# Miniprotein binders against a7ua95r516to809, part 14

Target 1, 294 residues: a7ua95r516to809
Amino acid sequence: ASLSLLSISDLVPDLQFIFFWMSNAIEILYFIQQKSPAYMQTIELMDDKAGSKESLLSATISANEEAMTILEEVIMYTFQQCVYYITKTLYVVLPGLLDCNPFGTEPSSEQCRRAAGVCVCAVCVMPEAVRRVVSVFQTTSDLLQQYQVHSEIQSQMFAYLFFFTNVSLFNQLIDKGPARGWFQRSRVLQIQASVKILLDWAKGAGHNHLAQKFFAKFCSTVTILASPPQQLSQMSWKALCAEHPSLKPVQLHRILTQYQLMAELGPLPIWQPSSEDEAYIYRTVDLLESFENH

## First folded at step 3 (miniprotein)

Design L9
Fold by ESMFold2-Fast, scan of step 3:
Structure L9 (fold): chain B 294 residues (1-294), chain A 106 residues (1-106)
Amino acid sequence: as target 1 above (294 residues)
Amino acid sequence: SPEEILKEAEKLIQEAIKLLEEAKRTGNPELLKKAVELLAKAAQLLAEVVRQHPSEIARRALFLVLEAVLLIVEAAIQSNDPELILRARILAAEVALVVREYLERQ
């Protein structure tokens, strides 16, 4: 196949330099924070000559405060640059996850998960589109490890990447899904299987807690859409709201409306919003998610 | 002597601080470049003292070299100049290695 200019591999050299900057800035900051109190105590214990000790203390405090502020800005800047380039690549590859088929010519996610033989490993393959997304996450993990970036910063990076991925996938599915046929049951099951591959990667990488937290909205959406009509028809609006608290009323209403339109078997149940929620199902400003963290 | 090197480096740092303060007031980017050159010279002198000398003088040199690097970082951020930013990255990386080597020795 042809080379992609948007491959994460193309960005690795540039990302290495930015991660190097960030790692070094963090180490310098930690050293100053650790040694500053001892250094200040050393000055305090010096013999005072006509107020020179007081002037030196004031100058050192001011210099350290300014230095720490600048260093924190450098760390923030380099972190934001890493996130920018990684998410730019991620945004380009994510829509492919909604169109790919991890089952090839064989079976649905229901068949992969059947109890009769726990054989979940057997037939699901990693599509190229899913591999591209996983490669972005894996490359990020590799760079964080290579430059020994502290675990808290690593967690912040993956929290943001998972947040971004969740928002991007949810918005794409809600906004473009009807036109692209993504709400059809067979397509939803393919999407569910593809998302499971991403979640399994996150679990293997030690980020299961972050993945569970930040993928909640998209996972709820896919879970509802993948539900059999028999199961979903037995649930009230209030029960669905309780089971899927990450979804806003307008989002849940849109998802259920699409489900009803796509199902062709028999009459579909009517999911009437509660009187309390009825006003909120018309708030179109709340339909799509913002990329700004709340 | 190491004490004379520390004095020379401290003078370079003080001169650079004055240039950085002037740059903040005037917005003159040439002052930032001048400050970076002085700080880079100080950082190289101090890094060598950290590597070559006993723990007490090495520790004093270490505090000064970190001050120099932080000021270079400040100048680079303020300049938004890719060349100065690259210069700051290289020096920060070199100094980070010196700091790590020092900490491993202790």
Scores: ipSAE 0.005, ipTM 0.225, lowest interface PAE 10.3, mean pLDDT 75

Design M1
Fold by ESMFold2-Fast, scan of step 3:
Structure M1 (fold): chain B 294 residues (1-294), chain A 81 residues (1-81)
Amino acid sequence: as target 1 above (294 residues)
Amino acid sequence: SKVRITIEVEGPPEVAELLAELIRILAERAGAEEVEVRVEDGRVTITITGLSEEAAKLLLEIIKLLAEKYGVKVTYEIEEL
């Protein structure tokens, strides 16, 4: 059986072990960094001894550098293992977010059973597909807090997870969207509502800045596709580029082309690339995003 | 319950000794009562006494990860106290 078939709950025992030792390695590294200057100062304050003080200082510096290098490698390795397990789980659950309907009814769903007699909104209970994604993020947050992992490392972890999620969702939407009907306005609004749930979770967890930064491309894409025809028709190519700087010319051109194909309300204006961008709108090699963070 | 772990590290002396020192630090951090490191015939032996069974198992798993990362061979024995 593949790790990509496992739920996040199935990985918790393995993740607990890795987070535990990552946290311990970080604490030890921090301790060495904080205490090393005091120890070095103590050696330097020792009496003048021919040759012995310099030898001791040199040996101490060498030992500290070696210990720090090993600890940094342990931290990097355990961080990469956590990311590996978590992103494998995300990869399996993310496509469901593009296919779920947070509005209306799914007669046999858990939402129907739990929402019986409750009529406050259409999205009263989180769709199961969205809940699976949120569960991965929440479990990660819980483990980072349980093992008191330093806030900077927590930020690095969620930066990477949001980056991965953004790239995965964007590539799925662009690559499979036309065949799946995901560019239809009703489907885009469903996707937008589902993404809002993820962003609201991130804000509640204290990661709003990271979410805004790393979801920019997918959010720009969904925002354009969800725009009312009246609003979008008032914007020039240059204005759209300025408002959505995360999108490459070929990506923006593809999105607008799909929007026009799915238009329901009369003829829409033709969005023409600027002279500067015209050469780049046909660069299909730049259409999909890389998982490499540059 | 409390345990005693005996670990032997085999590999390049420089790498084996550095790993032994890291293992000692990790064991002390985990609450070990006694940690002894011995270097004999190019073989590094670490004896850790007084860890709980749970802490001992977790420490051994990290040691396996480090051994794999640095290409050294690690063997161990656990004794219940």
Scores: ipSAE 0.006, ipTM 0.255, lowest interface PAE 9.3, mean pLDDT 75

Design M2
Fold by ESMFold2-Fast, scan of step 3:
Structure M2 (fold): chain B 294 residues (1-294), chain A 81 residues (1-81)
Amino acid sequence: as target 1 above (294 residues)
Amino acid sequence: SKVRITIEVEGPPEVAEFLAEAIRLLAELAGAEEVEVRVEDGRVTITITGLSEEDAKILLELIKALAELYGVKVTYEIEEL
């Protein structure tokens, strides 16, 4: 909470302005695309008494093309600005998710009530670190809804935000995980539970397909690390590659190496890379993910 | 404070009417309480009521840009309500 000044709430006034212009540009672009052909036809059907018809048609075509180009640039610019500010905020809050314990401790106050003779206790609240991440996504969703931004643009924005979140979490876990203790089984289970809260939020918001697609790498990593030794030791390298196609050979090899160390397992030949993959496991340049989507 | 904007579009009737409909859409998206478009004697007049002064200023900048692209002349008057 040392960078609380970068709270998503602090960005809302600026984001409202950007979303307003983005929404307006989209609606005007749609208006020109839908209405321009009818006006062009009206001009074509005019009696050309003054000899101005051809000039008017030519000028209108040029104006429409220029207007559409400018509107597309405005839409792209405002979209990129929204993504920039939102991802900058996400980057600050995401590492906290890897340190939080969603299983909690004893509740400070226990609400226990009876419904139809059954005792119902409200003992759990969303952890602060997870709440900070969810708040960024929820605020984004609220702004998109407030300005009635087209659903395709909403999907593109959440696709990028989920992509960014996945890359950030994966890179943090792989690069800093050993020193931070994040590969310890208890910690991995806490991370898995925290991620489930994010994925449940995405499902509730109508973005389940995007979340499943763009969180695949981080989810695969956590799933492998959370696997019991008896279960994981029964899987071959080929089987692991088949179940986790989002992981590159060098990434899978690094994850399995960390698993061996944390589970106090000796070298296990069952996780030997295939001859086809052997060359790729030594490519350290492919270990961390790029924020450039290829 | 809220304002009333009266806009007059001068140009070829087809283009002026097209631009007036675009202006109406923009005003409605900006949250205008009332938008009226009048076409009389080849003159197109748009009256927009209920926008904040800030939103009205932004709308007028966009209207000027569109008018320049389409080669029409736009004149406007703002009244504080």
Scores: ipSAE 0.050, ipTM 0.540, lowest interface PAE 6.0, mean pLDDT 79
Fold by OpenDDE base, second read of step 4:
Structure M2 (fold): chain B 294 residues (1-294), chain A 81 residues (1-81)
Amino acid sequence: as target 1 above (294 residues)
Amino acid sequence: SKVRITIEVEGPPEVAEFLAEAIRLLAELAGAEEVEVRVEDGRVTITITGLSEEDAKILLELIKALAELYGVKVTYEIEEL
């Protein structure tokens, strides 16, 4: 099937299997870690019949170490596979978020319609493009809960997924935004509203801190672009840097330059980078975010 | 259909008991209705009731892997309920 047709629902059976293995491996690892010391003590307290005690203890230690190593590898592998499949699905649905008009009337999801006719759940009232993104995260959350995956692993997974989402959206906005008209104020307001819905979902799902942290760059970009010209033109480079510390100088400079063009503003001396930042604003290699930095 | 799995663990008593507790945990996580562990004459028998055939197969593969890691012999019987 073409990547374009891949939905999160199509991956659920495979994800369920991976999550099952991941969860079981975590529980077994935890069990070994908790019970191994007591087990070793029990062996140590046994009567040393014919020198077998030391050999049994050594064999048990070695077996436990090997088992824990294998389990850690399984956990890491299954985690990576989950992230791989989920990010592929996100890659397909994320572009729709930037083109979404959240102020339009869109039909409710088919899944909720089957259960109650007209569903008014938070997901069903979302614009379709936002709902598709949220559905990926919600499905992930539901699977993590279903298999009772350790909270730390859940947090790590959402941290990565939010990171990936932010990088993807930010890079698309910076790279394609001018050509797609996403820097137009009306479009920016649509993007801002769509992102707010996503952030509100993340808050409701208990991931508010992670969402605020990892979406900072994209949110800062959207906030700047959504600002009225009268307000933004009064803000100095230094003030903007201070309010948006997640943005690199080159990124802020690019955003302001594109804003200036779209708003038909003349050169604004107040947006002139500081002498300290002047060397960095031309580092185009730092303009787009990397997926490798996580 | 639901199945009953009877597992016998052969090995050093301490290792067999440890593995039995691991099997209990895995069976509970798999949604078993009942798990019984019996230790008699150095043999550990685990009886798991209430799993689907599919879940039972998955559990048994995990048990085999654990048995191999700990160097113990595991035998099992599956009965349809």
Scores: ipSAE 0.020, ipTM 0.427, lowest interface PAE 4.9, mean pLDDT 86

Design M3
Fold by ESMFold2-Fast, scan of step 3:
Structure M3 (fold): chain B 294 residues (1-294), chain A 81 residues (1-81)
Amino acid sequence: as target 1 above (294 residues)
Amino acid sequence: SKVRITIEVEGPPRVAEYLAEMIRLLAEEAGAEEVEVRVEDGRVTITITGLSEELAKFLLEAIKILAEKYGVKVTYEIEEL
């Protein structure tokens, strides 16, 4: 009960400390990288005996490489800690996104925060489950802004968080969807609307390019499942593969099989994979996505 | 709360001086008000004034990691301002 009620706000004090350390470590690394060439040039410009200059240059290169390696390890560790705490919270709230109905008519009194500490107050409809997911991303954005973490590292953080979210949602939909009724058309349309709210948040936060890249698999899945039968039935297996390159053949086959088996749908054509695709369709080991970066 | 930290690095002169320069640059980039480096026969003393206690502790932890890798001895004192 306690674990299911865990919120991002409970982790803010711990996250603040880790973001503070990470931000400072990144600044230190970039500063050393900028100064290293100047040191090498200074040694090269020394007008002294050759052996002395070569020895000093070698020692300076070695020392710089060691220092940068240590800082990279510290940055990696703190980055992994941030990711760990944030994804742990996401793991708890993400399943709710697949069960919520965003077509409600009772508007919320407040929208998600934009930039550090700035709130936009407006009446809008956002399901609590979607708001919980958005609040995790918004809190992360706020902390990155508060501690002035470089934009490249911010992008890497959100790339990983979007990757994790995509894999988690995709695996839950594929694995548990049939039993939970998530492949029913009405539920798919609700999922699509909820995902749109999340993607709209990402666009507003300046992460549209990352969201499009890392949510591609889940978005393709929802797009196929939300397609009208008349539109989908006009496409060949080859055309579907070409239109949804983020999906592996086994994943696409599973999605289309669920679509064909859904109740209340009219007659659908049988999608015929090519001989080369057939070998991959039966590889169940490739059905679910890995949380490991490749 | 602002602090003053005095760091002493002891080891081969070249390594100690190089580490001291890195520490100086890190402290200045971190917003230290004053940074003083003194070199004395394989012993380098760095005095950093005006960092917050939190940032100073972070810097000290980073220095400890570097000292361990370079095989130099590092000692320090923290003084509240």
Scores: ipSAE 0.012, ipTM 0.264, lowest interface PAE 8.9, mean pLDDT 75

Design M4
Fold by ESMFold2-Fast, scan of step 3:
Structure M4 (fold): chain B 294 residues (1-294), chain A 81 residues (1-81)
Amino acid sequence: as target 1 above (294 residues)
Amino acid sequence: SKVRITIEVEGPPEVAEILAEVIRWLAEEAGAEEVEVRVEDGRVTITITGLSEEMAKYLLELIKRLAEKYGVKVTYEIEEL
């Protein structure tokens, strides 16, 4: 018996081959794109008897277009394989982030334990669950750098990974959160601190813009749940919607309703749509989204 | 260990020849020691020498994917060097 899960480290050898071939295909595609105009001009300037130059130009253009299409298929396939393996690993480790405690975690070393009263251990010790998620992102970044993958592809990769992480965490929190106690304020603050570690990693890695864009929905949800009831009661429905533009009004209403139930609070007027028509529209939009599996 | 791969592509010449050229570029960029392409009426033979076994096997997976996508028949042989 073994306590080890399938980790990102276990996939590195396979990922190295996939990143290698993806990088090669990108380099070849870039070379063709860059060299093609100069080569076409060379042919155009060539001394030509009737028709032969135009035939060569036409044939070269056709061959280059078809070769570029084939290379794009190689890039797409290898990109999809990387995303598949990385997100499969990420899917296994993400739920742990919602259950871990970044505050007051038991020290793993003698030095850290001795300094616990000075809050040194809060800086020295990262929850294992958070470390596993960060390791997936860091390994991905390392592989992209090792194989010198073009910056646009790097950005697309992290956009997809952050999108996946956001959706996975949001769905877990909304669907399982109430039953698992994740809506309790103390637990929400722990979740918020854990997410902050991920966002800080993304900023340090040069992906702050992508992280802000793709984590917005989950961050807004956690922010609302971490807010004291008194603070929320001071805000109008319009102000709440304006503060959280990444949430659709129907999603915001659902979160607030669930929070009220968990906090043993009665319905608050400020957390309701201003009109019956508005409430009907929110319900209709929510129903349509459920049919589309969004 | 290093290997030699011999790949035969059967299909319309315009498709088979361009696929073979892309395969040649991929192998050369990957550091193959030698890449040779032979064309014979609707059959293209690509010989790649000097890739590691692991790299060669992944390249063959890519080639199978492309063959399926573009409707050509691919057969191959691997030889240890």
Scores: ipSAE 0.537, ipTM 0.877, lowest interface PAE 1.8, mean pLDDT 78
Fold by OpenDDE base, second read of step 4:
Structure M4 (fold): chain B 294 residues (1-294), chain A 81 residues (1-81)
Amino acid sequence: as target 1 above (294 residues)
Amino acid sequence: SKVRITIEVEGPPEVAEILAEVIRWLAEEAGAEEVEVRVEDGRVTITITGLSEEMAKYLLELIKRLAEKYGVKVTYEIEEL
């Protein structure tokens, strides 16, 4: 019950604290890595008072190694905590992206922190359901920039968030899509438009490559479902596999089967899986994506 | 030779206090014998005792870098023990 009311804005104070420590730990780790060799050389050049130099060098090496280990643990922990909180907010807002109609919604200005009044920024003019999703990503981006988090860590965070988003949207579409009418052409076109807005944001934020990579499966699914029956019915199984390599055979087969039912096309021999893929189309365990192994 | 370092941090209380804790942690990891932190109205005074001169210099460079990043003023004094 209480999780449904949690917005990304409510988590900002906690996230700020975590991002602060993450950024500091990265900065300290980087400093130790860069300066430790020079520091060791300085100790090595000191006058050796009867074994004191070797003891100091050994103690310094040990202290630096311990400090670096602790800092790495802090970085990993803070990263995981950020991802945990951000993915919770995504979990709440992502279902709205599949149900929204992007062609008829009024812009909302209330969430733009930069506006004294009506904001006309790219986020504020978005449909509410899309804006809520983008707001999570934008808040994350703003915090990462505010605390000057290392670019590699930023990329890793967005990679995971896009992965999570893709898995969540894909699984919801495959599992609930037929029952919710998301496979209807009009609904698919709405979903396609909403995803385009998200991808355009990611492009504008400098994450185009990551977005294209990690949203490939969901985008492929939406592209197939958005295709006119006249066009899709002319594409063979092999051609569809080649055009949509991100989809497993079982996933493609499921999509085509549901498309066939929705469009009332009957069985299409041209969509029959190859002999090589025939064994894989029955692997229902591979139908939904896992959140594991990323 | 061991040194005593007295560090003064001036800035927003929230930043100064956090930086003080970072400095404390760094000093302890560096093998300081004693670390004292005093917080008074946005001024933080940190006294570190028992570091080698070389470790003290290293720590001060790191503190300077952090201070620059957060826009806080740091001053320090080093005393030989």
Scores: ipSAE 0.074, ipTM 0.571, lowest interface PAE 2.7, mean pLDDT 87

Design M5
Fold by ESMFold2-Fast, scan of step 3:
Structure M5 (fold): chain B 294 residues (1-294), chain A 81 residues (1-81)
Amino acid sequence: as target 1 above (294 residues)
Amino acid sequence: SKVRITIEVEGPPELAEALAEIIRALAEIAGAEEVEVRVEDGRVTITITGLSELDAKALLELIKFLAERYGVKVTYEIEEL
């Protein structure tokens, strides 16, 4: 039962309690925010010959401020705990997405397409590695729905999870890709197909805007690496920077260098960085992304 | 199974009373059958009856976090019903 111990389902009981308390704290905060103005106005309308009205208003303001501060701490704590446990699970399952093949398995209701006059049956099934990642997102969505967590908090949760996933996949591909063969064209196309499954899930779940925003860097990377040599060689450095603004100069240069190597385009750099960008290409500290949300 | 929790909060009166009311609200929403808050001799006592042991444990973990954060002393007793 070693593999099941690492799954998102093993965390569900703990996550249920954390989501329960987070949802309750949000509802209480909302209640205080809505009722406090009406209550304050009621106090202001009271007859007060002893100065007790002003004292009562002051005390009520202080009590409401303390209560809201405590509830905000509870919301922050429970949100951080959920993020911690969910991203810990994601970290374990994400590398598998870079090494799976969605094209080589039995079809599950795909339609044939035509390419260059040839009829080809497109086969794209969800590999187990991709299914594990989707299960983490789906379980998170299910728990947020079960406990009726406010939509803004749901959006913040998925923003962070997509941010984390993007950083993790990008860093793994850039850092370990050469040793793992992940920059080979066939492997890049497999990665692109797997990422599309994640993006399609996000769209279906109502998170398309967040997915487009937070997966931009990894999507740009995969798009460049999957480009045909004839297409990519016609693009200038300036044009590539304009199409892929999420990539830092050092990141774009590393990606293009790997592409040139794998496509056997020779040793000369086809894509010449601008003099402005050249200074940043040697900043190795900027190559990998930080997991700290900016 | 269901439990009864008795919580005593010691600290600055405003913080102790605010924390007690937050605990009361959370317990009521969690489905507690009875929640009683008493202030006697500068001590705030909260008695919560009818929560499951798992819900009670989760609530206590949040209370401990808040107590540590605000420098408030909390003691508790759990009784199975």
Scores: ipSAE 0.013, ipTM 0.420, lowest interface PAE 7.9, mean pLDDT 76

Design M6
Fold by ESMFold2-Fast, scan of step 3:
Parts: structure tokens; C-alpha cells; sequence
Structure M6 (fold): chain B 294 residues (1-294), chain A 81 residues (1-81)
């Protein structure tokens, strides 16, 4: 038995086959939708016996509807299979993003020998963990382009992938963050920089709107944790809720509690929940996000 | 190299015939030189000629997925041309 973690490269042959047939099914569906009215018009113009003509029209309509239903199911099935394999790969590589350091890269001896008497250590290099995540998104984009998948389907694919990424990162940070030290200010700034690399990739790929929409929760979390103590302590609970509407009261409360512990601040007197929100703060069932996007 | 694929679909006639139509269109889009669909005794036979071995393999995998989805039985033969 092998515990080999799947890389996106290992899945490319299987993904190519699924994308190929998804693209073909989409094209056939589009062809039927565009040509069906012309065929119906041709039948209508036939100089035929009344009963035969009406029967032919009815049969053609029924056959076209059944064919379109089957093609739509094929498209949905292949789309779901692609999403399944891509998100399975993302699930493996995403935790590394929370532990990587895009700052303070140690130069190799070879890099030092090429410095010619000066050390330019200000250049930020993409961490391996971030590169792995970007590689999954880039490979997906390349396959969608290679098989000429309609832009609407491409948008739906990346909407789901960004949704999945946001939920995975948020849940890991909230659930495992305290034990891993991820709420420490220096670690949060590293996470923020890594997330910016992903968002910059999405912008370059033409998916900025989707990225802004679907990363809102995780970005709000990181923004709060990266805030200076002086600035954050001046904000009321109501003001924080208004600035971060994507966060549930229990989630915001957990984040602020961890921030206070890591920043070694006193009690949280200024971040007291409203009476309306108090009932929801202790609902642990609402702490973590669901992967089911309904 | 080019191949000939003979596919036999067994199941409810309405489902088998619609699956055969989908298979025909997928094969034509994949570059098949000839696609013949024959319905005999409630059994649908599809003969596809002129696909490369690689394209034939991909088509057969897609057909297997569709057969599983719709609960129909599919058998096939492949011949090198």
C-alpha cells in the first residue's frame, strides 16, 4: 500500500480525459440548442399529411429535450469529477500555506557566491507551499483553456475552487491555529503575504471579482489578526461586525479572543457582544464553515 | 494507427438510443471517419471507424462512465486497421 499524496501533475492525464469529454458535451449541447429551432421550422414547412407532420414535430421536440437532458447530466457529472479531483489535491497542499515564510529567505551558498560583494536579500521569492497551490490553479486554468471550455463554466469552476480554498484555510486557522501558533503577529503577517500572492494570481488570471467574493471570510480573519493593538482596541464590537460582515458572531469572538491572548492584552472590555449576538457566541456548531455550498 | 470500435448497448430502449446518439456525436467530434448506429432486437450497436488508439481509449472510458450513470450494460470490441 502507498500513502503517496496526489500532486496535480499526477492527475493531469485523468483530468485531460474528463475535460475533453466535458468540453465536447458542452459543444454538442450548444449545437443542439442553436440548430433545433431551424430543424423545427424545416419540419413545419413540409408539405405533408397533417397527422404525420404533427407526429413528427412532437417526436422531434421530445427527442431533443431528452438528448439535452442527457448532455446536461454528462456536463454536470464531468464538472463534479473535475472539482472532486482538483479539491482533493488542494486539500493536501493548502495547510502548507499557513506554515510557510515568504520573508527572510536564507540564500544558498551558490546564491551568495553570485552576489559579487553585495547581498540583495530584499527580493521576495514565492514559497514552495504557495507555488504548489498556485500550480493547482494554473494547471486548472491551462486545461480549461486547452479544451476551450466555455467562459461561464470556467467561472463556475474557479468560484467553487476559491470557495473550497477559503473554507479550508479558515477552518484550519480557527481549529488548529492556537496549537500551531498561527495567531502570533509575525505568523499572521506571513500568512497575509502568502494569501496576497494567491489573490494576485487570481487577478492576473481574470478572476479578481470571484477571488474577492469567495475569500472574504479568510481575508477578514487575517486582516483582524494583523491589525495593530492600538487601532483594534479603539473599535467597538458593533464597528468590528460592520467592517467584517462575512464573520459570524461566534467566529469574530473566537478571533478576537485569540488576538488578545497573542498580543498579551488585558481583558476584552471593549469587544463585548451585543445582547442580540450573545445567544450565538457559544454555538460551537457554527464555528467552522461547511464545505457544502448550498 | 487507426482502429475500429464496435460498441453494444443493452438497457431500456429509450435510454440506450439516447446514449447511442450521444456516443455518435462524441465520436464525430473526436474525428471519427465513420460512425454507424444500428438498432436490432432492442439492442443498439455503434460502429466507429478511424479514431487513433488514444482517442478510442478516451471514448471508451467516457462511454463506461455514462453506462454506469444510466444503468445500461456496454460491451465493446476494438480492431486495428
Amino acid sequence: as target 1 above (294 residues)
Amino acid sequence: SKVRITIEVEGPPEVAELLALAIRFLAEEAGAEEVEVRVEDGRVTITITGLSEEDAKLLLLAIKMLAEKYGVKVTYEIEEL
Scores: ipSAE 0.000, ipTM 0.211, lowest interface PAE 12.2, mean pLDDT 74

Design M7
Fold by ESMFold2-Fast, scan of step 3:
Structure M7 (fold): chain B 294 residues (1-294), chain A 81 residues (1-81)
Amino acid sequence: as target 1 above (294 residues)
Amino acid sequence: SKVRITIEVEGPPEVAEWLAELIRRLAEYAGAEEVEVRVEDGRVTITITGLSEEDAKLLLEMIKYLAEKYGVKVTYEIEEL
């Protein structure tokens, strides 16, 4: 079986092992930093009858620096391995988020059905595809808490995970969206609702700042696609760029062009670039982003 | 499968005892069920019980690197429980 086909639950024992060693290395590094002064004082109090006290002290300082370097390498390696396995799992479950319909789910509660509030019940019920993504983030949070990983490391891990999620969703939406009908307004509203659930989870977990920062590009894209054509047609290129600073001009132009095609707006185009706007647009190069390029 | 590791550290007493304390801490963080340190006839012996074979091997690799850096000689024996 391929690692990329495994669920997060299947990877928990493997991840526990890696998190365990990462946490251990961090604590050992801290231990050396705290205990080395006391040990060096012990050496300093030794009788220097052989004239080797200065040599031993110098060797101990060098050894401590080398030990700390090795531990830092272990921490970096185990951190990268955790990110690798978790992002591989995310990559498998993320496309489902773009295909799910949170507004069409049947309520689990009989009372919700009787209330006749299908939209209200849909807001209260997490779709399976969204639940799978949230489970990856929640499992990561649980493991970080279980092994008492420092908040700074926890923040760095979620920064990477949110960055990867944003890039993956953005690239899939731009690359496959037109062919899959995802640029249709009804579909965009479904995607927007699903993303809102992820952002709400992040806020509840204490990562609102990271989520706002790293999901900005995908959120801007969804916001544009959800906007009525009449609203977009009244905005200048400069105003559009100012409203969506997370998008490169070439990305924004691509999104607007695809939106116009999918909306079948006929003879009334939503937006047309001036010669100056066109020069600005072509200063950017990449439509698709890679996790490796960050 | 659980294992027992017996480690002997040979070097200057102050250095050997300091490294033994570091090893004890490493083993505790690794989830060892019991860690015992003995000092007899100028030798420091550390007995670690209850680690998985995988965790034990990884711990031993870290100990080997540290022993080389601190200029002490380390010998060990692994027994499957």
Scores: ipSAE 0.000, ipTM 0.181, lowest interface PAE 12.8, mean pLDDT 72

